# Ledger of designs, part 5: VH-VL binders against q98ui9r863to1033

Target 1, 171 residues: q98ui9r863to1033
Amino acid sequence: GTCTVYGNGHYMSFDGEKFDFLGDCDYILAQDFCPNNMDAGTFRIVIQNNACGKSLSICSLKITLIFESSEIRLLEGRIQEIATDPGAEKNYKVDLRGGYIVIETTQGMSFMWDQKTTVVVHVTPSFQGKVCGLCGDFDGRSRNDFTTRGQSVEMSIQEFGNSWKITSTCS
Below, E stands for the ipSAE of ESMFold2; O stands for the ipSAE of OpenDDE; V2 stands for 0.75 times the mean of E and O plus 0.25 times the DockQ between their complexes.

## First folded at step 1 (VH-VL)

Design i14 (framework fv_imvotamab_arm2)
Fold by ESMFold2-Fast, scan of step 1:
Structure i14 (fold): chain C 171 residues (1-171), chain A 121 residues (1-121), chain B 112 residues (1-112)
Amino acid sequence: as target 1 above (171 residues)
Amino acid sequence: EVQLVQSGAEVKKPGESLKISCKGSGYSFTSYWIGWVRQMPGKGLEWMGIIYPYDSDTRYSPSFQGQVTISADKSITTAYLQWSSLKASDTAMYYCARGKYTIYRSYFDYWGQGTLVTVSS
Amino acid sequence: DIVMTQTPLSSPVTLGQPASISCRSSQSLVHSDGNTYLSWLQQRPGQPPRLLIYKISNRFSGVPDRFSGSGAGTDFTLKISRVEAEDVGVYYCMQATQFPYTFGGGTKVEIK
């Protein structure tokens, strides 16, 4: 499954649901550290929309990808790789393809960024039912339901989005 | 050097609330998980739960879900374990430990000295 | 939950002799990434646990090379090639491949 973020806070989930969401915090975009996943978790992707400051337009996304021994920060068109466990082996590679920065893990998650506002997250079918976040749970069962961090289903996009906020990052 | 320093021993009565702490230093606090482990007198180790201080993402062992609350305050590099109402069966040594970044692919590399909690009438 | 079983419960050993501790899991600890998240901890009397080995066989910083870990799938072993007085304590295996994390029951190493 594929999850896309584009333009000013436009989302398409792994299950094909489209919605608009903007918040003032950092949010979990996608991860496999989820109650529905009995296997070991392998990634977290955190998103923050970064406004241009002169209009409601978004100049770039602040994205953080978090892995076992590494953290990748994407901001203002640039990439920064940080070793959080110096000397440990990393589980990903970085490449450039078709104008995108592409980050692929050995576990079957691919992340693509156009260095602007477009983000594409792809997970192999083995992740079905094992992911959570703004991108959804990729279970194929209920495409019109928004599942919160507490595993309840919400009708409100704002309640859904706010359930995935990282509270310590809110201004 | 990496250190986890826990709060001092507690003697409590059943029904009382308690919050114990674990302060990290010598490393990037938000880059590592903090796990809590219980050891009852004369018994082995039991994993209670774990928190990622960066976003306060918390996972509990099913045996401890609803019994305790784990939280963290990254501004003072401190994690907490809290009971709303203590029971005599909560008498144990409680350890905090630093975990590698991932919840399922982790190991606890540095441990606090432990906080002894005694609950008796 | 994955059940971790340790044998023996107690291992009296003569100073300078080897000691061996077994850990068996109720199901495979191989993660889908091909790695196995099995750790060994040492707890000396009156002290907190200390990490010895992670991911089956990797020694943690400062751990003497007399400690070694081995195994695969469901069967794992911690070996101490020459037991010293300071090695007295309880040893635990731990898995973190699957939620929830679980520990073995512990093996007490003591000097004869």
Scores: ipSAE 0.006, ipTM 0.554, lowest interface PAE 12.2, mean pLDDT 83

Design i15 (framework fv_imvotamab_arm2)
Fold by ESMFold2-Fast, scan of step 1:
Structure i15 (fold): chain C 171 residues (1-171), chain A 121 residues (1-121), chain B 112 residues (1-112)
Amino acid sequence: as target 1 above (171 residues)
Amino acid sequence: EVQLVQSGAEVKKPGESLKISCKGSGYSFTDYWIGWVRQMPGKGLEWMGIIYPGDSYTRYSPSFQGQVTISADKSITTAYLQWSSLKASDTAMYYCARGGYEWELYYFDYWGQGTLVTVSS
Amino acid sequence: DIVMTQTPLSSPVTLGQPASISCRSSQSLVHSDGNTYLSWLQQRPGQPPRLLIYKISNRFSGVPDRFSGSGAGTDFTLKISRVEAEDVGVYYCMQATQFPYTFGGGTKVEIK
């Protein structure tokens, strides 16, 4: 599936659902540390929208990718790789392609960031039903819910977004 | 050019096992789904299931769940359809077909020539 | 499962005349992404199926312009504007909006 974050808090989930959400905490964008797969989780992607000025304009995204043996922190075009288990083998590679920072794992997850506000997360079909977060649960082609923005309730989107907040990061 | 080449015709007895193959060429095998479709003699098409060779994720039609196994070997760009115990009712032409790119699973564009499986006592 | 119903079952047609095939689904084929995953396949005698049209109306590579698809929701049509001898065969509609994928029962096109 493909999840996309673009512009000022616009989301397209792995299942093709579109929504708008802005929060002031860190939020889990996508992970496979989910019910029924908790012990076999391999990645967690956390995002934070950095407000810029009085208009709540986003200057850039702050992104953290957490793997079994390492952590990658991304902010304002800067990359920091932290080995949380220095002796362990890395299961990912980092490249720069067409203005994007690209991170690909051997387990079938890839991440692209334009160093500003656009993020694209790809997962192979083996992740169907195993992922959760703002990007959704990627439950496969058997889910045929048709959702339009005209039918969205702002409060329900806010509750959904807030369900993925990391409480310790909130003001 | 994109091509799917299937294994040759098989004649089997009920209770025997069988594994037929579908070899892809001319494209990135691991990036496209492979589907299997059955056509019983003189009848229409039935979708059996699908596999993504890049990670071997499979999905089956409820009518075929537990009756067949779909697998793939990406090192030789080949997908497989397997029976542990054949029945006379498995007599049919079996087609493999290429599905969409990665997550786009919405039509089958290239088809194999078919493998005729005959199961009789 | 979504049931796909094709009419007619058989369409004898004079060479050079038009042919029309209908396909109806038991449920809307509009996917949550806004697309309708309805395709048409041709199977000539003794040959494997081949893709003619995908997403209702898009002709696949190499398909002659005499083939056209139309429709929306649950009601779809394949038209052959001028039937040629090579068009003899069975035509199937297929939906890929919902698992399991399902096919129509087929329409046999014959030259009379």
Scores: ipSAE 0.000, ipTM 0.478, lowest interface PAE 16.3, mean pLDDT 81

## First folded at step 2 (VH-VL; framework fv_fezakinumab)

Design g04 (at its last look DockQ between E and O 0.14; V2 from the best seeds 0.00; counts 0 for: pae O 5.0 > 2, placed apart)
Fold by OpenDDE, look of step 2:
Structure g04 (fold): chain C 171 residues (1-171), chain A 122 residues (1-122), chain B 111 residues (1-111)
Amino acid sequence: as target 1 above (171 residues)
Amino acid sequence: QVQLVQSGAEVKKPGASVKVSCKASGYTFTDYYMHWVRQAPGQGLEWVGWINPYSGDTFYAQKFRGRVTMTRDTSISTAYMELSRLRSDDTAVYYCARDSYTEWFGDYFDYWGRGTLVTVSS
Amino acid sequence: QAVLTQPPSVSGAPGQRVTISCTGSSSNIGAGYDVHWYQQLPGTAPKLLIYGNSNRPSGVPDRFSGSKSGTSASLAITGLQAEDEADYYCQSYDSSLSGSVFGGGTQLTVL
């Protein structure tokens, strides 16, 4: 399954559902720390859209990838790897390919960022039904891709998007 | 031409409170976190905390929690640090310092005020 | 007492090279957080000297350089000049404290 973020707040879920969302908080783009996979989570991708002044245009992305023993922060082309468990072995690799920052985990998640506004998240079939966030649950059904953090299906994109805020406030 | 202009020296008695001001100019006040750092006479630098001038959110070093309050007045681009229940070891020069990084990569301070001496003596 | 450890003093003759070490731990420098350096001339406020491990702000001569490796960082000053006599502080972020931390400072004397 492939989830894509591009342009000014355009999304395509793992199941191919398209939607537009503009928010100024931190949002869970994709993760496998989901209700049906609480003890087996391997990754969390958090994305923040920074608006240009008072406009609804996204000026930059802040991206955080959280793994078992490390955190990767991406901002304005800068890569920062933070060891949350310095003694643990990394379960990912970082590479630069054709202008993209590529991060691949041993569990089958691939993250690609053009260092601008395009983010691609790919997960192997083993993640079917085990992921959640703005990218959906990758269960093959696009109709339920707007499932909120509270496990309800919303028709409002704003409500759906806001439900995946990492915090209740945006400060 | 970024400038941080701090209030004048203060002399306080133990148990009193002191409020130091820092007026910012030359940039958009709300776009940068403001930090406070103090330095006791002949000693090193000690981080006190930060304030987000936009939201008003604050974070204090554990040592100062419960005694320090950071605020701001966006209308005059001024940050304030109030320290209460003063004791002799609070005697120090207090600096406001602008943050140039987001909190992501570890803050650094690109501009500093000239400092405000706070003397606590009985 | 400071979270980051610096030598209390270093000295050098004009024209020489001196280095100031900054030793941290796995929760700050070793965790991957940047190290920054400040120069404090006598009776003045600190001035940013190096940011992001090795970057120089405008106005800082290339005689000053910073590096980071493992749990430590280093400030190098080449072509030492009399005007370089000052206190130097390293600074980073500590995840265990969730805040900025400073070294104890190093007094540089130019002989």
Scores: ipSAE 0.021, ipTM 0.653, lowest interface PAE 5.0, mean pLDDT 91
Fold by ESMFold2, look of step 2:
Structure g04 (fold): chain C 171 residues (1-171), chain A 122 residues (1-122), chain B 111 residues (1-111)
Amino acid sequence: as target 1 above (171 residues)
Amino acid sequence: QVQLVQSGAEVKKPGASVKVSCKASGYTFTDYYMHWVRQAPGQGLEWVGWINPYSGDTFYAQKFRGRVTMTRDTSISTAYMELSRLRSDDTAVYYCARDSYTEWFGDYFDYWGRGTLVTVSS
Amino acid sequence: QAVLTQPPSVSGAPGQRVTISCTGSSSNIGAGYDVHWYQQLPGTAPKLLIYGNSNRPSGVPDRFSGSKSGTSASLAITGLQAEDEADYYCQSYDSSLSGSVFGGGTQLTVL
């Protein structure tokens, strides 16, 4: 499963559903800390848009990746790592490949960022039924055939996006 | 005015231990990580590790794990680095250096102690 | 051995421009980690010269500047003065080593 974020709030979910969403908070793009996942979570990816200089146009993403023992912060082509449990072994590695900053976990999540507004998140099949966030189906649909009662896409897009906001970060 | 004052030079024999101190003043000691960096004679800088003086958490470069212990005493704003099982190639100047902070893109050393020479000889 | 590669020495006459390179890899500078620079005058502790790739702390003259591109960084010194004779170190973070990394140092001689 591949999820893509590009341009001015454009998304393609893990199951290939496309939608547009803009918000002024931090939002969970993808995580495996989900109510229906009985395993311990291994990653959480948080995004927000970042304005160009004094313009309100989006120039880059502000991205926080939260792993088992570290937090990684990405902004404007820069990266910072913060050890949150310095005694623990890292479950990820960071590298540069073909103009993308690539962050891969030992559990099978691959995160790729073009250092601007394009993000690609790939998860191996072992994550089916274990992930949630903007990259998920906004009606709760999953590759593992879990289903929910659906809503129309137009009426639910903003509600879906806002259901993944981190309320304390709204401006 | 930030100041880091280190303990005086030490001469040790192989197999001994040394404990270097670094007293901070001019800022809130527990707000900033403290790093230790060493420099062998005629050589470059080598990072040893850091301590969070608020929590006491530490992280050491792989080369020093098992031989280095970093501690602090918050009541006197002092960080310590102890290196055990000394050998001749541990002869170096040992610096304490304040991390700017752990917030966005601030992991640089803005203030340094004057260094403590540790000489390991028979 | 140093993780970041610097030339072991550079030299210049007073008034000239010199540059000092700092070359890393895809797990440090190339991944987007910031580069910082330190000046070490003979017999003294290192002193912060440039942070966050290109920022000067208060009291550092304008003739010192830093830049970063790809897997490399550069420190430039214009209007070279006798007082600039020192060792210069770059520093970054390396995710593979999980820690701070330094260059091997560059000895600047003012002729």
Scores: ipSAE 0.270, ipTM 0.743, lowest interface PAE 4.4, mean pLDDT 85
ESMFold2 (binder alone), look of step 2: mean pLDDT 93; pTM 0.950

## First folded at step 4 (VH-VL)

Design p01 (framework fv_fezakinumab)
Fold by ESMFold2-Fast, scan of step 4:
Structure p01 (fold): chain C 171 residues (1-171), chain A 122 residues (1-122), chain B 111 residues (1-111)
Amino acid sequence: as target 1 above (171 residues)
Amino acid sequence: QVQLVQSGAEVKKPGASVKVSCKASGYTFTDYYMHWVRQAPGQGLEWVGWINPYSGGTFYAQKFRGRVTMTRDTSISTAYMELSRLRSDDTAVYYCARDSYYQWFGDYFDYWGRGTLVTVSS
Amino acid sequence: QAVLTQPPSVSGAPGQRVTISCTGSSSNIGAGYDVHWYQQLPGTAPKLLIYGNSNRPSGVPDRFSGSKSGTSASLAITGLQAEDEADYYCQSYDSSLSGSVFGGGTQLTVL
């Protein structure tokens, strides 16, 4: 499945649900470190889309991809790779294709960034029901796309989005 | 409310092992990494390592590798740090501290235990 | 050995302003990692004072403030009070060590 972030805080979940969300914190976009996944998680993607006052425009886009042995930070068209465990083998590769920076893991997650405001996350069918975050749980049903961190389904976009915030990052 | 309650003071001989506990309450124990930080008498803070309570995965500062083991028991929301082959310079207050970053490490420590004094006497 | 450099002591009179510096390197503060500050009163555990360079936790007075520039950070305390007498530690993350790092601590004396 495919989750897309584009333009003014617009999202399309893995199950095809569309919504708009802007906040002042870092948010978990997608991860497989989820309560229902008995296997150890392999990735976490964190996003921050800061609004410009009352404008629908994004003032800055910050994305962090977190793996157990490495971290990749994306900010202002720039990429920074950080080895959090320098002795470990990388389970991902970075390529440039068609104007996108592409990051692919050996576990079947790929991330694409146009170095501007468009982000695309692909996960293989093996991730169905194993992911969580703003991108949803990829269970083939759009009804479950607003599942909060506490595993309840919310009708409020703000309550859904805020359930995935990383509280320490709020300013 | 979030609380981290640590085990009581220990006195050990050089060469012995010590196991310190840290019982968490007021939040979902498996959602946040637990770190261990020590402080020798009159000295500064020194980071020892972290444990992911969800997976049991650990990472230790190079200085402590081979002597420290971190574990947890999710049924009682308790983290443990065991330090073996104790030396007199291991005398310190050992703190458990919660990483502020949901299911990750490398941010600030938002809650601290009150510390466990470990004295290694000759 | 402390990875981040702080002055060992600083002093001030009640009502005055003091600042405590924290100097890092390209693998920590210079790499863009945030700086956090802890206050440690005698005989107690450290308490979070400032996080994310400049943010205050609930309950911390606005007379405490933090800033960061380049490879260095600073903690400012205005309107100094007797109860501020404590040790202050900066903390960041170091990519070369793959771990959290602390400053050596600064003892604040209120004269």
Scores: ipSAE 0.005, ipTM 0.520, lowest interface PAE 12.5, mean pLDDT 82

Design p02 (framework fv_fezakinumab)
Fold by ESMFold2-Fast, scan of step 4:
Structure p02 (fold): chain C 171 residues (1-171), chain A 122 residues (1-122), chain B 111 residues (1-111)
Amino acid sequence: as target 1 above (171 residues)
Amino acid sequence: QVQLVQSGAEVKKPGASVKVSCKASGYTFTDYYMHWVRQAPGQGLEWVGWINPYSGGTFYAQKFRGRVTMTRDTSISTAYMELSRLRSDDTAVYYCARDSYYSWFGDYFDYWGRGTLVTVSS
Amino acid sequence: QAVLTQPPSVSGAPGQRVTISCTGSSSNIGAGYDVHWYQQLPGTAPKLLIYGNSNRPSGVPDRFSGSKSGTSASLAITGLQAEDEADYYCQSYDSSLSGSVFGGGTQLTVL
């Protein structure tokens, strides 16, 4: 499935559910370290808004991708790759294509960023029901409900979004 | 309430290893990076490195690479810092500290452990 | 040596204003990274005082303020009180080191 972030706060989940969420914190966009996959987690993607110039308006995203042996930090078109396990084999590839930074893992996750506010995350069908975050759980259902970090289904988009915030990162 | 509880003081001989623990409570342990910062007697703060409790991934300051190892146990929300081949100038209070930003460009430490004094003497 | 430069000491009388500087370079403060400040009372762990250049955590009085300009930052303390006697540390991020960096610390003496 494919999850998309577009513009300031526009989302489409892995199951095709569209919603708008405005937040001022760091948020877990997608990860596979979830209740039905806790022994085999391989990635986490965190997003936060980045203000440009003297304006407080949001013009891009800060993005962090966390893998088992590496972390990738993305800000203002820059890429910083950090090896967090120097003995491990590299399990991802980075390309620049058509203005997008593209990151593909050997585990079946791919990530694209336009260096502004558009993010596209694709996961293979093997991730069905194993992911969680703002992108949803990819359980093959698309309904007017949202699964929180505590595994309740909320009707409120704000309650859903706030359940995936990283506490005390709020501006 | 967020708490970071560190292990007790240690006295070691030069060449030995020391392993300091930091038990976290009051928040989701895997959501925040844990940093280690040391302070030699009468001196300033010196950053040692961080661990991501989610992945177990680590990053160390250049000065400590090859001698420091950071690990965690998510089942008991505890982070560890092991420093090997100790020298007398490793004598310091070692703090664990929670990173309040998950993005590393501007991280700060919102909660600190009370520190563990490690004394290295012959 | 500390990466960020602070004066080793500063002093003031109760009720006065003191300012503590923190000077960096193009790889840290000058690159746009935020500056944070910590207060360390004798015998205690550091405590967050100011984050993100100028923000106060809950419980920090408004007489503490922070600012940043160019390659430097400043911590200002107005209405100085005896309990402010402590060491103060600035902290930022350094892109050339890919890690957190601290100032050398400033000892504030309340006369």
Scores: ipSAE 0.284, ipTM 0.764, lowest interface PAE 4.5, mean pLDDT 85

Design p03 (framework fv_fezakinumab)
Fold by ESMFold2-Fast, scan of step 4:
Structure p03 (fold): chain C 171 residues (1-171), chain A 122 residues (1-122), chain B 111 residues (1-111)
Amino acid sequence: as target 1 above (171 residues)
Amino acid sequence: QVQLVQSGAEVKKPGASVKVSCKASGYTFTDYYMHWVRQAPGQGLEWVGWINPYSGGTFYAQKFRGRVTMTRDTSISTAYMELSRLRSDDTAVYYCARDSYYTWFGDYFDYWGRGTLVTVSS
Amino acid sequence: QAVLTQPPSVSGAPGQRVTISCTGSSSNIGAGYDVHWYQQLPGTAPKLLIYGNSNRPSGVPDRFSGSKSGTSASLAITGLQAEDEADYYCQSYDSSLSGSVFGGGTQLTVL
């Protein structure tokens, strides 16, 4: 499935549900350390709005991608790669295609960022029902895409979004 | 309330290894990086490295690579730092500290453990 | 030694103002990375005092303020009190080391 963030705070989940959410914290966009997959996480994507200059307008996203043996930090077109297991072979590829930074893993997740506010995350069918976050649970049912971190299904988009925040980043 | 509770003081001989624990409570353990920072008696703070409790991924300061190993157990919200081949100049208080941010440009340590004194002497 | 440079000590009388400098280089503060400050009272763990150059956590009095310009940052303490006697550390990130870096610490004496 495919999850998309576009414009300022517009989302489409892996199951195709659309919603709008604005926040000023770090948020878990997608991860696979979830109730249906309780092994150590193989990926996590965290996003935060990035304001530019003295104008408080959102100009881009700050993005952290976490993998088993590496992490990637993205900000303002900059790419910082960190090896988190120095002896391990890296299992992803980074490409620049036009205006997009494209990251593809050998585990079936790909990520695309326009260096501004558009993010596209694709996961293979092997992730069905194993992911969670703002992108939803990829279970083929759009009605339960607003599953909070506490495992409740919320129809309040604000409560849903706030359940995926990292609490100390915006207080 | 956020708490980081560290294991008790250790006395080791040169060449030994020490493993310090840091048990977290009051927050989602896998959402925050855990850093280790040491302070030799009467000296300043020295960063050792971090672990991401979500992935188990680690990154160590060059000075400690090959001697330090950081691990965690998510079932008990506990991080560990093991330092091997101890030298007398490894004598220090070792702190665990929580990182507030996922983006590398704003990370700071909002909560600290009380520290574990490790004394290395023959 | 320490990657960021702080004076080893500063002193002032009660009610006065002191500033503590933190000088970096092009790979850390000069590269745009934020500066954070910690207060360490004798026998205790460090406590976050200022984050993100100038922000105060809940419970930190407004007598403490931070600023950053170019390759340097400073911590200002106004209305000095005896309780402010402590070691103060600046902290940033260094891109050449890919890690957190601390200043050497400054001991504040309230005369």
Scores: ipSAE 0.673, ipTM 0.874, lowest interface PAE 1.3, mean pLDDT 86

Design p04 (framework fv_fezakinumab)
Fold by ESMFold2-Fast, scan of step 4:
Structure p04 (fold): chain C 171 residues (1-171), chain A 122 residues (1-122), chain B 111 residues (1-111)
Amino acid sequence: as target 1 above (171 residues)
Amino acid sequence: QVQLVQSGAEVKKPGASVKVSCKASGYTFTDYYMHWVRQAPGQGLEWVGWINPYSGGTFYAQKFRGRVTMTRDTSISTAYMELSRLRSDDTAVYYCARDSYYDWFGDYFDYWGRGTLVTVSS
Amino acid sequence: QAVLTQPPSVSGAPGQRVTISCTGSSSNIGAGYDVHWYQQLPGTAPKLLIYGNSNRPSGVPDRFSGSKSGTSASLAITGLQAEDEADYYCQSYDSSLSGSVFGGGTQLTVL
């Protein structure tokens, strides 16, 4: 499945549900350390709005990708790679394709970023029912796409989005 | 409210290992990196490393690589720091401290444990 | 030796102003990374005093202020009180080490 962030606050979940959400915190976009996969979690993607200088508008996203043996930080087209397990085999590759930074893992997750506000996350079918976050749970049931961190299904997009925030990061 | 509760003081002989615990409460344990910082008697603060409780991923200061291991148990919201092959100059108070996540991983430490005194003596 | 340089001690009388400097290099403060400050009262854990160069957490009086310029930062304490007697530490991030770095600490004595 494919999850897309586009046009500054527009989302399409892994199950195809579309919604609009703007927040001022860091948010968990997608991860697989979820109730059905806690012991075998392999990634977490965190997004945060990056302002245009002193303007009130948002120019881009600041993105952190967390893998088993590495972390990658992305800001304004810059990439910082950190090996969190020195000596472990690198399980991803980084490429630049057109205007996109592309990161592919050996575990079946692909990430693309246009260095602005468009993010595309692709996961293989093996992740079905194992992911959670703003991108949803990829269980083939769109009614469950607004599942909060507390495992409740919310009808409010604001409550859903805010359940995936990292509280101390808020403006 | 956020609390970080550390294990009690330890006395170890040179060459031994010590494992210090830090139990978190009042927030989602897996959302914030946990750092370890030590302070030798009469000395300043020295950063040891961090663990990402979500992934179990770690990064250690060069001085401690090969001797320190950080782990966590998400079922009890507890982080651990184990230091091996102890020397007398490892005598210090060891603090756990929560990363604020302010400017990704170069953030400040918004909450601190009260510290665990580790004394290495023969 | 600490990565960031602070004076080992500073002193002042009640009601006076003191300033504590924190000097870094091109791989940390000079690279644009923010400076944070911690207060450590005798026998206690450090407590966050200033974050992001100049911001105060809830409960920190406005007598404490921070600033940053170039490769250096400063903590200013006005209206000194006996309870301010403590060790003060600056902290930043170093890109060459990919980790947090601290200053050596400054002992403030209130006369």
Scores: ipSAE 0.007, ipTM 0.633, lowest interface PAE 8.5, mean pLDDT 84

